# VH-VL binders against Urease accessory protein UreE (ureE): the designs that were tried, part 4

Target 1, 153 residues: Urease accessory protein UreE (ureE), of Acetivibrio thermocellus (a3dgf7)
Amino acid sequence: MIVERVLYNIKDIDLEKLEVDFVDIEWYEVQKKILRKLSSNGIEVGIRNSNGEALKEGDVLWQEGNKVLVVRIPYCDCIVLKPQNMYEMGKTCYEMGNRHAPLFIDGDELMTPYDEPLMQALIKCGLSPYKKSCKLTTPLGGNLHGYSHSHSH
Below, E stands for the ipSAE of ESMFold2; O stands for the ipSAE of OpenDDE; V2 stands for 0.75 times the mean of E and O plus 0.25 times the DockQ between their complexes.

## First folded at step 1 (VH-VL)

Design f9 (framework fv_fasinumab)
Fold by ESMFold2-Fast, scan of step 1:
Structure f9 (fold): chain C 153 residues (1-153), chain A 124 residues (1-124), chain B 107 residues (1-107)
Amino acid sequence: as target 1 above (153 residues)
Amino acid sequence: QVQLVQSGAEVKKPGASVKVSCKVSGYTLSELSIHWVRQAPGKGLEWMGGFDPEEGETIYAQKFQGRVTMTEDTSTDTAYMELTSLRSEDTAVYYCATPTYYYGSGIPYYFDYWGQGTLVTVSS
Amino acid sequence: DIQMTQSPSSLSASAGDRVTITCRASQGIGNDLGWYQQKPGKAPKRLIYAASSLQSGVPSRFSGSGSGTEFTLTISSLQPEDLASYYCLQYYSYPLTFGQGTKVEIK
């Protein structure tokens, strides 16, 4: 199938009666104009992001009756930091920006895609990062295009 | 369902040009990635070029670069392949073909649908 | 350019026989390979995409396997209507390149 726009986000509706099929969109693919994917049920999906808006976790791309195709941003290895005060928050943002790392937020934790040299650099500058599997769904700041991804599947 | 209908057979002299058409029905032309493939009598299939939906541009095989032009008229849902400076070696059946999906993580799974073919004969 | 080499160039087999056609790429192409059937006087028809995925409507006697540089099309029980030429196509990189074709004849 070909889909060209987001119909709505699944968080805005009651899911009880929907049959959900997922299409996995990596964090670095959410702003791509054209995507080729296989859904969880094995359906070929061509996505044309003609309006230029980033895809989000839970975006519904197709619906027929109670069947929906939903965007899912999969888990990946991440560096996670939980700032304890304003100083640590500021230092984290500064160090991440200085290293051109994309920064994401989930609750009180900040995260970036896992990279061993970056992990060591953060430890050396006095922060307490740890490795964790996370969903990188909420950018802290707008531009994802500045980071090259080396783990493409 | 996609259908590709090509123009009829052509007979041309060496040095002439030929323009083959491919009419799309069942889908909008803009939803497809039309490519052209030729086959000389008794020979195999040879890719000539086509629209790359990832880059949004038309790509030509180096062998045909400078002699071939592939265009589209969205108002009539018709794709065209024009080949100039014809030689006897250009005698072949010319096919248009397309995948049905746009793909951004690479090249589409070619080719779901094919036109019926257009025989172009180049002789003196 | 990626070169696609098919073998054999032709074969003759009887109805019910298992037929195997191979296709080799000059460099790694992942699973970006399709198989096409062309019956005499007709346009090609896709049988397999993504190296091993059967095209809807194609009989289950057709199957594809392989990845990287070596690929195989298998017809488990050849039928008279399978008389045709078979082509592999790589779509990993432009220019797209076909194999030379394998002509299958039924005895």
Scores: ipSAE 0.000, ipTM 0.480, lowest interface PAE 18.4, mean pLDDT 83

Design n10 (framework fv_necitumumab)
Fold by ESMFold2-Fast, scan of step 1:
Structure n10 (fold): chain C 153 residues (1-153), chain A 123 residues (1-123), chain B 107 residues (1-107)
Amino acid sequence: as target 1 above (153 residues)
Amino acid sequence: QVQLQESGPGLVKPSQTLSLTCTVSGGSISSGEYYWSWIRQPPGKGLEWIGYIYYTGSTDYNPSLKSRVTMSVDTSKNQFSLKVNSVTAADTAVYYCARWGEYDSTGYYLDYWGQGTLVTVSS
Amino acid sequence: EIVMTQSPATLSLSPGERATLSCRASQSISSYLAWYQQKPGQAPRLLIYDASNRATGIPARFSGSGSGTDFTLTISSLEPEDFAVYYCQQRSSWPITFGGGTKAEIK
């Protein structure tokens, strides 16, 4: 199947009335114009994202009756840090920015994809980072394309 | 066969709101396979994309018009509508409604159009 | 936004002749291009989608070609009803944009 547009987000509808199939889109893939994926139910899906907007968790890409194909951003290993005060917030942003690490936010926690050298650097700085499996859905500033991690050769 | 028909006033005064409705027959707006679009054409000029709406109310507007445009859908009447706020002489155009549909499951394009309605913005 | 440039602005030909219309995109749009025909006082009609595929009911004399930034609409032998304005349209990036049109007129 080929899908070209986000129809709506599942947060705006009653999910229990729908038969949901998921397509996993990694955090670094959300702004790609063309993606080839396999859905959770085994359907081959071609995504042609023509509008330039980043794909979001819960975006519905296809619907037929009560059957929908929904974007899911999978969990991945992350460095998580909860700044305790303004100083720690500034220090965290400064250290992550110096390393060009993409920064995400969830409530009062800051997150970035797991990177062992960065984890050790943050510990050495006197911060209290920890490793956790998280969904990286809300970037804190910047264009995601500029922060994307390329795996192609 | 699917048919679209525009309706609304042909004359709007500057600073007022331009309001048009498109009535769809021969097909359901609620099919889930289609988006419903507005395109305009100033006299003697080319086509300009205004935006589209999905039957759930989800919209996407041309950035150049986004601050002035609102679309809505009424699935019970099989209609969708366009409002353009604070109009000026530059909004004088033939306004078309059209269906944005999948063809052979490979892409989206405008497959059915209304006949168009001329809206003149003049005092 | 992606700018679509059509040439020539006007094409003057006789019935039976071959027409070639060009459309160029300001950046690569792969094959995400459609062609529409508009007759005076009428709405546009879809002719070609995804650069080279004829829409349902469109006569075989219409064909499209090209990819990337350079596209062509060809009418192999003009019929009287083919004298109209033709528009190309890209859907590779938002906002959706149209070319300025090529008017095919009788000599």
Scores: ipSAE 0.000, ipTM 0.453, lowest interface PAE 20.4, mean pLDDT 83

Design n11 (framework fv_necitumumab)
Fold by ESMFold2-Fast, scan of step 1:
Parts: C-alpha cells; sequence; structure tokens
Structure n11 (fold): chain C 153 residues (1-153), chain A 125 residues (1-125), chain B 107 residues (1-107)
C-alpha cells in the first residue's frame, strides 16, 4: 500500500480496540520523503511524506476498520551519557557535535547510535558513557535532514 | 490471548550444548512491540534473567552467561530459541520463556507477562 | 550489577492480616521495579510493574509503593491463595536482576 500522511498518533486512542501492524522506521529515516518498507505482517508499504514533518513513534499511517498501521522506531545499540553538571553537558554536546553524531534525549540522559570510535573518544576525554539499548525518538536540537548516513547498503 | 510454551531435552550431559525453543501462540513474534526473554530458576533458588531477543535478531545477554549463550528467532515458525554452551551442574534449572513488554515512546521495557509454564533441564552424566 | 535484597526471607501470617514485603536496591532504580508472585510448580505471575501499577487481573488488595532504593509490596488482607513466594525485579540497568524472594506462609 501507499500512505501519504500521518492520520493521528496511537497515544491519543484506546489501543485495546485495534489490530495493530507495525512499520519499523529507523531513527535516521524519520525525515525521509520516500520510504519502502515491509510491515510486521509482511505487507509492502510505500511512504510518501508529503508535508515533510518527521515521523514519530506511534504515528498511524493507515486505517481500515479496526486495523491500523503504526510507526515504530526500533531499539538499537546506543551510547548513553548522564551529565552530572553543566561542564559535562557542554562537553558531551561539543564532542558529539564535533563528530557529527546525532544527539537524542530521554529524561536526564543523552544518547547517540553506538559507534565504537566515539565510545572510546568519550571515555578518553573523561566522560562516563555506557552502552544501552534505546529507542532514538527525541532529537536534542535541530533537524535530522542534514545528518549523513555513511554506511554502505 | 498470547501463550508461550518451552520445549527441549530434559537431560543434557556436562560440556554439551543445552538447546531450548519457545513457541508463541495467540500472537505474532514479529509484531515488533515486544522483546522475548529467557529466565531460569535453579531448584529451590531464585530467578536469573538470561537474555532477550527482538524479532530482528538483536539480542543482549546477562554478562554472567554472555560467553556461553546465544538466542535466535524463527519468525516463520513463531519461535525463539536459547543455546547454552559448555553446560555444568550449575546450569540445572527450570527454564522459562517470557514476553518482555514495552510502552509506546518509552526507552524502558523488561517486565515479563506472559510466562511459559517452564521446562526442567537437568545437567547430569 | 544492581543487587536486590528482599526482607524478610519468610513471613508467617494468618489469613485476614496485612502483609508488608520489602525490597531494597543497591543503587537507585527510580520507579522501574516489578513484583511477581510464584506458587509451587507454577511460573511467576506479574503483580505490579513500575513500582505501583497493578497488572491486569490483579486484585485491589495488592499495592506497591516506593521509589529510588526502597520498595514495598502490601497485601491489605491476606487470602488463602496469597501464600506464595514473592520476587521483586529491577529493569533500570543491565543485567536485569531479581531479589532473593520472600516466602509468605500460614502461621
Amino acid sequence: as target 1 above (153 residues)
Amino acid sequence: QVQLQESGPGLVKPSQTLSLTCTVSGGSISSGDYYWSWIRQPPGKGLEWIGYIYYSGSADYNPSLKSRVTMSVDTSKNQFSLKVNSVTAADTAVYYCARDSYEYGSFYSNWFDPWGQGTLVTVSS
Amino acid sequence: EIVMTQSPATLSLSPGERATLSCRASQSVSDYLAWYQQKPGQAPRLLIYDASNRATGIPARFSGSGSGTDFTLTISSLEPEDFAVYYCQQRTNWPLTFGGGTKAEIK
């Protein structure tokens, strides 16, 4: 199927009444204008994001009766830091920005996708990063359109 | 309603590999809103978390077992499996599989509901 | 790893009495704590998640409280079916860890 807009977010409704099918949208794909994906139930989904707004966890892209297709940002390996003071917060943002790493926030923790060289660099500069499985749903500052995805696919 | 059922050999010899499978019914393992875990309980003792797996194959393991444990998923059979290498008498336990829940937009998951009935594995020559 | 300590190891009470079970974490787990009930020969059953939320189907007599390092499971009036082993579990840090359990037994 082809879907062209977000209908609503699942947090605004009673989930128990719906048959939910998920489409996994990676953190680096949420602002892509065109995506081709398979849903969890094996349905081929073409997404044309006409308004250019980032897809969010729980966004409903399609509905027929009680059946819905919902955006899910999967867990991935992350580097997590809990800054203890203003210096550590500033240092974290500076180091991650210097390496063009996307920065995400959840409560008082900052996170970025796991990258071994970055982990080592953060340890070397005196920070206390740790590895954790996270959903990268809330960017800290800025638009992800400018983020370069360097992996060969 | 979702149900889980463990299967595998009840007896494994020391130094061999213990292999268990969990079959999920009443729901899809590839629904993507859950992780799937193994937890064990030695006779007369408490619970020990072994590891979890996502339907994509992404997994994490208890550091105490990480060098000996591998999990895998077979979405076509709606199953996930556990392998524990180089077993000893200390690996004798009831092994449970369990669904590991999450909330939308949450970075936190890992309470277990439902559980399988458990399967006793004895490591003995 | 975060060590979970439950006390007492055994709690002897009569039906109708209030039971108070304690769970202490070696470091803060915020409110990311669950309680389970296990009867002989059965799998554990989720009672409480995220410190104070009752799981579906769990009677109102079960309540959880606490945050940080100190947590309590309260059974306001014990029924015969409540005599079981209770485990707490933290989900803040890897590895996930359980307490040693508290056995509630009839006096």
Scores: ipSAE 0.000, ipTM 0.484, lowest interface PAE 17.8, mean pLDDT 83

Design n12 (framework fv_necitumumab)
Fold by ESMFold2-Fast, scan of step 1:
Structure n12 (fold): chain C 153 residues (1-153), chain A 124 residues (1-124), chain B 107 residues (1-107)
Amino acid sequence: as target 1 above (153 residues)
Amino acid sequence: QVQLQESGPGLVKPSQTLSLTCTVSGGSISSADYYWSWIRQPPGKGLEWIGYIYYSGSTDYNPSLKSRVTMSVDTSKNQFSLKVNSVTAADTAVYYCARGQYYESSGLDWFDSWGQGTLVTVSS
Amino acid sequence: EIVMTQSPATLSLSPGERATLSCRASQSVSSYLAWYQQKPGQAPRLLIYEASNRATGIPARFSGSGSGTDFTLTISSLEPEDFAVYYCQQYGSWPPTFGGGTKAEIK
């Protein structure tokens, strides 16, 4: 199937009454204009997302009756850090930004995809990062990459 | 600026596993802006994309090769690797590692940096 | 998969002449097309991306045009160093695929 838009998000719907099929979209794929995926039920899904909006966990891409195709962002290895004060928050943002690492948030914890050099850099700065498997679903500051038509020539 | 260098055996026997490593220098492999790919070229023929890996470990492979190919990444060493199982003479090619730039497209864009290539011959 | 067809297979020209290389996709790839140059014994070098954008360091004599299924690489005035094999590559549909190449050789 080919899907070209997000219909709605499942957050306000009772999933227990729906027949759900999942398509796994990695955190770094949510803004791709074209994706070709295989659903959890083995259906080939072509996603054409040309409006520039990031796909989100729980986005419904297709529905017929009670059957829905839903976006799922899988778990991955992450660096997690809980800043204790304003200085730690500032230092974390500086280190992440300096390395162009994407920043995600869940409650009072900051997360970025696991990278050993970054983990060591954060430890050397006196911060307390730890490794954990997480879903990177909530970018801090909006879209992960933001829509961009600019690039090196 | 970024440099890629392939390494691995130049001779592989039929039915064995072809194993290559790409070392990245002058830039971090742990960048959200890039995918890391393997592309091959049989002698006198054109280019064939094999697969890519993102620094998170996520991969996509050419469907024609998917059953025989695996890629891995080691961010601590700034390296990524290719394994092709059950090789035949048809796998004889120059193998290139390349950096693919991510720009909100079909999941793989253009390749802006390439290694020099390494010839792998499959022969007994 | 989308099949990329390049024509002609060989272009025989003299230095100073204009070269026009064609690339055709079996299905629309919008503007998601790149061009590469490859000299004997060397890795491919990116020339053009997104159909018409020149890559960093590429001379102004190289230009790309087209959209959908039909694309062209133009070299306005061939230099001796431009005699090489040229490949187009689509990324409008997975998996990415390359054309068979056009060899530009001295007449």
Scores: ipSAE 0.000, ipTM 0.501, lowest interface PAE 15.9, mean pLDDT 84

Design n2 (framework fv_necitumumab)
Fold by ESMFold2-Fast, scan of step 1:
Structure n2 (fold): chain C 153 residues (1-153), chain A 123 residues (1-123), chain B 107 residues (1-107)
Amino acid sequence: as target 1 above (153 residues)
Amino acid sequence: QVQLQESGPGLVKPSQTLSLTCTVSGGSISSGDYYWSWIRQPPGKGLEWIGYIYYSGTTDYNPSLKSRVTMSVDTSKNQFSLKVNSVTAADTAVYYCARGDLYYDSSEGFDYWGQGTLVTVSS
Amino acid sequence: EIVMTQSPATLSLSPGERATLSCRASQSVSNYLAWYQQKPGQAPRLLIYDASNRATGIPARFSGSGSGTDFTLTISSLEPEDFAVYYCQQYSNWPPTFGGGTKAEIK
């Protein structure tokens, strides 16, 4: 199937009545104009994102009756940091910015894809990062283009 | 200034493996903004896309090549490579490496190409 | 998967004339279409992307139009350097596919 736009987001509706199929979109793929994916139920999905809006967790791309196809950003290994004060917030942003790490936010925690050299650098400068499996759904400012990551597969 | 340069043998015997490397300069292969492709052109014919690789190692290949193709990336050398197994005369072509842009605010066409390298499959 | 058909195969024109090149997709590719120019012995050069956007450095005489299945590349007034082979390419569906090319040659 080919889908060309987001219909709505599941956060705006009652999921109890829907039969949900997921398409996994990695955090670094949300702004791509064209994606070729398999849904969790094995349906081939071509996504033509012609409006240019980044895909979001919970976006509904297709619906027939109570059946919906929903965007899911998968969990991945992340460095997570909860700044305790303005100094730690500033230090975190400075260190991650200098390393061109993409920065995401969830509540009062900052997150970036796991990178062991970055983890060690954050520890050495007195911060308290930890490794956690997270969904990288909300970028903190800036443009996602050009951000590098160095995790191994 | 981004530049791509192919390298590899100009002559390969039938049934052997064709191995080509693309060296990227003036830009990093480790950028999440781009994917890197091989495209070939038999003499006097049109263009055929072979496959792409993302710097993470994710690949996708043209189904027409019957599982004979493998691509790899070496970010430390800023290179990516193509291997075509069990070559025949039908694999004779000019091979190009090319960069594609994957994001909405950029072109998804192939915006930079190498010069191309002619590979002849002959005994 | 998607077949791209270009016409005519050969276009014979004189410098100063208008050139119109056609590209047709076997199914809708929306506006995900690029045009390339290839001169003998050289790699293709991107001219147009997203059906109508000129790539950086491409002269204003080149323009693209169309959407869905029917696309046109127009060269408003041919210059001697424009005699080349032109390819269209869809990137709506994987694998990306190219047309067979249109050769613009001088009479």
Scores: ipSAE 0.006, ipTM 0.509, lowest interface PAE 12.6, mean pLDDT 84

Design n3 (framework fv_necitumumab)
Fold by ESMFold2-Fast, scan of step 1:
Structure n3 (fold): chain C 153 residues (1-153), chain A 122 residues (1-122), chain B 107 residues (1-107)
Amino acid sequence: as target 1 above (153 residues)
Amino acid sequence: QVQLQESGPGLVKPSQTLSLTCTVSGGSISSGGYYWSWIRQPPGKGLEWIGYIYDSGSTDYNPSLKSRVTMSVDTSKNQFSLKVNSVTAADTAVYYCARVEYSSGWEYFDYWGQGTLVTVSS
Amino acid sequence: EIVMTQSPATLSLSPGERATLSCRASQSVSSYLAWYQQKPGQAPRLLIYDASKRATGIPARFSGSGSGTDFTLTISSLEPEDFAVYYCQQRYNWPYTFGGGTKAEIK
């Protein structure tokens, strides 16, 4: 199938029964205008994101009756840090931004994909980062375009 | 102006792996709005799309070739590569690398390399 | 996969004549169709995308039309450099597929 727009987000629905199929979109793919994926149920999905808006966790791309195709951002290894004050917030954002590491937020924690040199740098600065498997769904500073990334695959 | 240049051996023996590299100049593989592709053309025949790769390393391949094909990207060298395993005479073709523009909401191959002939023969 | 069929396989014309090349898809591809020109020993060159939009630097004598399953590339007055093989390509469904080509040759 070809899908060209987000219909709605599952957080905005009041429906009690849906048959959900997922398409996994990595955090670094949410800005891509064209993606070709297999859904969790094995359906071939071409995504043409013509309006340029980032795909979000829970975005519904297709629906027929109670059957929906929903965007899922997978878990990955992350550095997580809970800043205790303005200095720690500033220092964390500076260190991560200086490495062009994408910044994400979940509640009062900042997150970025795991990188051993960055982990060690944050520890040496007197911060308390830890490694955790997380979903990178909420960018801090809503544009990931221009961040450098190099994926092993 | 963006240029693409294929490189690799022109002769590969049956059952071996065909390996090609595309070097991009005049533009960055890491720039947004583009992905990178391989297309081949057997002598006297039409064009066959092989696959594409983003700067992130995300790929998709033509189902007819998926079991034998791997693409990779090296953004530090501004290169992307193609490997085709277990080649036969049917893999003899001119291989092209190309850029795909998708930021407009439509995709097309806007720049092509000159092509490199790969012959599969003993 | 979507099968693209081009006709005629060979088109024999003289310089100055109008060329009309056909491309048909086995199912609707909307307007997601491109045309490429290929000369012997050279890479294909993009002529038309989105069925009717001319690529940068392509002369006005080239035009595309059609939607759905039936598409046409027109060259209003053939120049000597236009004798080449022309391919259509659909991007409606993955994988991308190309037609078998139409060879425009001097009569």
Scores: ipSAE 0.000, ipTM 0.470, lowest interface PAE 17.4, mean pLDDT 83

Design n4 (framework fv_necitumumab; at its last look DockQ between E and O 0.06; V2 from the best seeds 0.00; counts 0 for: pae E 10.6 > 2, placed apart)
Fold by ESMFold2, look of step 2:
Structure n4 (fold): chain C 153 residues (1-153), chain A 123 residues (1-123), chain B 107 residues (1-107)
Amino acid sequence: as target 1 above (153 residues)
Amino acid sequence: QVQLQESGPGLVKPSQTLSLTCTVSGGSINSGDYYWSWIRQPPGKGLEWIGYIYYSGNTDYNPSLKSRVTMSVDTSKNQFSLKVNSVTAADTAVYYCARAPYGDYLEWYFDLWGQGTLVTVSS
Amino acid sequence: EIVMTQSPATLSLSPGERATLSCRASQSVSTYLAWYQQKPGQAPRLLIYDASNRATGIPARFSGSGSGTDFTLTISSLEPEDFAVYYCQQYDSWPLTFGGGTKAEIK
């Protein structure tokens, strides 16, 4: 099947009584304009993400009756850090930015995909990073949101 | 058989808007079986994909041109069109319209091309 | 953006000879690769899609092979009408990109 747009997100509705099939989209693939995937039920899915809007956990790409195809962002190994003050926040963001590490946030935790050299660099700076399996869903510095909104009128 | 034919001015002055139209004959844009694209080739050089449009009006463009390009479709005339704003000498090229299949899998190869039209940007 | 690199830039051969044209992608494109032929003053013509499938009406002397990053177009015995420029194109990732071309010339 080919899908060209996100219909809605499951966060905005109740999943009760839906038959759900998943397509796994890696965190680094959410802004790709062409994706070729196999769903959990084995359906070939072509994703034509023409507007460049990032795919999100829970996005519904297709629906027929009570059957839905839903985006799922898999867990991956992450470096996680909970900054205790503004200095730690600034230092963490500086070290991440200096290494071009992608940065994600969940509450008071900063997260990035696991990288041993980065882990060691953060420890050297006196910060307390740890390894955790995370679902990377909320990036800092997302898509060109305002530009995409203007085209939708 | 299905044919694609480009039309528009052969000469455009710098800073003006280039406008081209592709007319589809022997088939229908409205069928939804194809994506419709513009591709250009500067003289003596390779090919550059400009963008696509679906009969529904859904479009997107090569990032290198996105700020200056608009495409549109008129299914009643069986045509789709390209506008390139603020042209310079670098926009001198042969412009082709082409189609790619829309099907169960995303297949972005161009199975039918127009003859091409040369657009020269010159004072 | 995926850069497609074609080699050689020019291939000088005689009719009846075997031609081998190379296309390399800067990252894997799986099998999502097409080949086109372009004669002087004409539009490109689709030869091969999905790396190895001949388009409708393309003679059997044209064959494509490869996957991932390395692809080959082979013309088993050159005919006079085969002397042209050949382009590869990937459609694995956006934007769609073409190679710089290989010109097949008569020696």
Scores: ipSAE 0.005, ipTM 0.620, lowest interface PAE 10.6, mean pLDDT 87
Fold by ESMFold2-Fast, scan of step 1:
Structure n4 (fold): chain C 153 residues (1-153), chain A 123 residues (1-123), chain B 107 residues (1-107)
Amino acid sequence: as target 1 above (153 residues)
Amino acid sequence: QVQLQESGPGLVKPSQTLSLTCTVSGGSINSGDYYWSWIRQPPGKGLEWIGYIYYSGNTDYNPSLKSRVTMSVDTSKNQFSLKVNSVTAADTAVYYCARAPYGDYLEWYFDLWGQGTLVTVSS
Amino acid sequence: EIVMTQSPATLSLSPGERATLSCRASQSVSTYLAWYQQKPGQAPRLLIYDASNRATGIPARFSGSGSGTDFTLTISSLEPEDFAVYYCQQYDSWPLTFGGGTKAEIK
């Protein structure tokens, strides 16, 4: 199937029942205009995101009756930091920005995709990062237009 | 601390309707942050997911139970309920209510469970 | 539906030994896999979610690994309270399905 827009987000719906099939969209793919994917139930899906807005966890791309196809951002290895004070928060944002690493937030923790050299750099800076499998769904500051899995600089 | 507690009859006759209620305490069911589910376990066997309900009334059920199951939510009482129609001996099981996160992550693992209630289907 | 197969059905070990429990999915579930512990007469307790993330309050001796179709729960050194039945559950696709369980029992 080909889908060209987000119909709604599953979080906002008032439907009587839903049967959910997922399509996994990586954090670095949410702003791509064209994607070709396989759903969790094995359906081939072509996504043509015509409005240019980032795909979000829970976005419904297709519906027939109670059957829906929903965007899911998969877990990936991440560097996680829990700033202890204002200074650590500022330092973390500065160091990440200076290295062009995308920054995400979940509660009181900051996250970025795992990269061993970056992990070591953060430790050397006096921060307390740790490795954890996380969903990178909520960007903190900036945008993701310049980021992709194959982006080289 | 949030807790779940199942209640309902321990014995149901074949062909009748099984009705169970789950009471949520220490937190609100009228929240977009969680899905609420029923899971059952026949004696000496494994776990079977029955279905879920969202605070909006949205439901979905395991196809293996076909049209025999119905869930409802009562946000004013902080409760959700399960009905299983036309029960047989195969429906004898411990019934658990459970919570799954919804929030910003679509996670269908169960982070909180009730203690379970045994339902026996016999004449 | 995705069929979850756990092996062995029964694992006989002594306290202090390492336990390795396997869970296989009939098709890929990526990392959308949880592990539960169930003691006699009790509800299941969440141990691991997303294949490798330890749930709050779960001791460090419990660890999960794997992706796709092959998953492992490891208990590095069995404590007396760890003798229980363990279930895996996939949440990649509908309906949600559990494995048949592995019983860890004292030798």
Scores: ipSAE 0.012, ipTM 0.677, lowest interface PAE 8.6, mean pLDDT 86
Fold by OpenDDE, look of step 2:
Structure n4 (fold): chain C 153 residues (1-153), chain A 123 residues (1-123), chain B 107 residues (1-107)
Amino acid sequence: as target 1 above (153 residues)
Amino acid sequence: QVQLQESGPGLVKPSQTLSLTCTVSGGSINSGDYYWSWIRQPPGKGLEWIGYIYYSGNTDYNPSLKSRVTMSVDTSKNQFSLKVNSVTAADTAVYYCARAPYGDYLEWYFDLWGQGTLVTVSS
Amino acid sequence: EIVMTQSPATLSLSPGERATLSCRASQSVSTYLAWYQQKPGQAPRLLIYDASNRATGIPARFSGSGSGTDFTLTISSLEPEDFAVYYCQQYDSWPLTFGGGTKAEIK
């Protein structure tokens, strides 16, 4: 199965009427132009995202009748911080930014993938982070999330 | 230097569950740089990919084994594990844990392997 | 699944000779093809990835070529330590699959 565009987001319709299959897209994969994945039901999915928009939680990539293939961002261990005031908000963003940590937001909580050194650094800065399993779905600063993987072979 | 090491019982009875753990040393599993995989090789035969797990817990399995396989990850211990249920003699193999580097196009070759551990299924 | 077929099953050569190993896919795998070397009692070692890229630390005498369905691993001049089993593996489609292997043995 090859999908080339997002049809709509699942939040826009009644979920009770749909048979949902999920494709897990990691938080750092949402902006990839080409992905090869298996759905939760074992369907091989080729994703060619040509419009440049990041995939979002709940995006429907395929539909046949009431059957839909939906993007799911899986849970991961995160550093979570709930700023108590604007100063803490600014401080958190500043500290995470300086360390090039990807930053996500959910309500009044800031999140980043768990990293022990980062955790300790934030604590040292006088912040009060904690570890939690979260979905990293909303990058702070818009759709541009420049996370890349570098490795040696 | 990053190393992988398999551990677990070398003998399992038929119908029981095979359980193995891979310990990563010299590096962290809690990274988006790699997918962690299990691959097995029956004696004198070729290689069969079993499945992978990401540090987030995201998994996928070979359809041939999907109904019997479960993988898990423990980032705090820097380990990931394999369980194979209802084993038979056909599950006798050297089991390897390995890592696959993550690239822009999901590069699923394996650049680092454990030494492997033989698991024999016998009554 | 994509079936990977390696030939020959056994290759008997002498040190210093050129070895040519073939790997064929039942359908196109583009350049998503890796080669591994496995010695007795050891885990496979990555030699080539993306059909033609040598992994770190792999001697220049190893080279990979091909795309689509036909791939070749070449050892320009066999060293004694090169006698082993070689596997190809595709990662174009799920599930990942390996070839049956070619055993390079000393003549």
Scores: ipSAE 0.006, ipTM 0.580, lowest interface PAE 9.4, mean pLDDT 89
ESMFold2 (binder alone), look of step 2: mean pLDDT 93; pTM 0.956

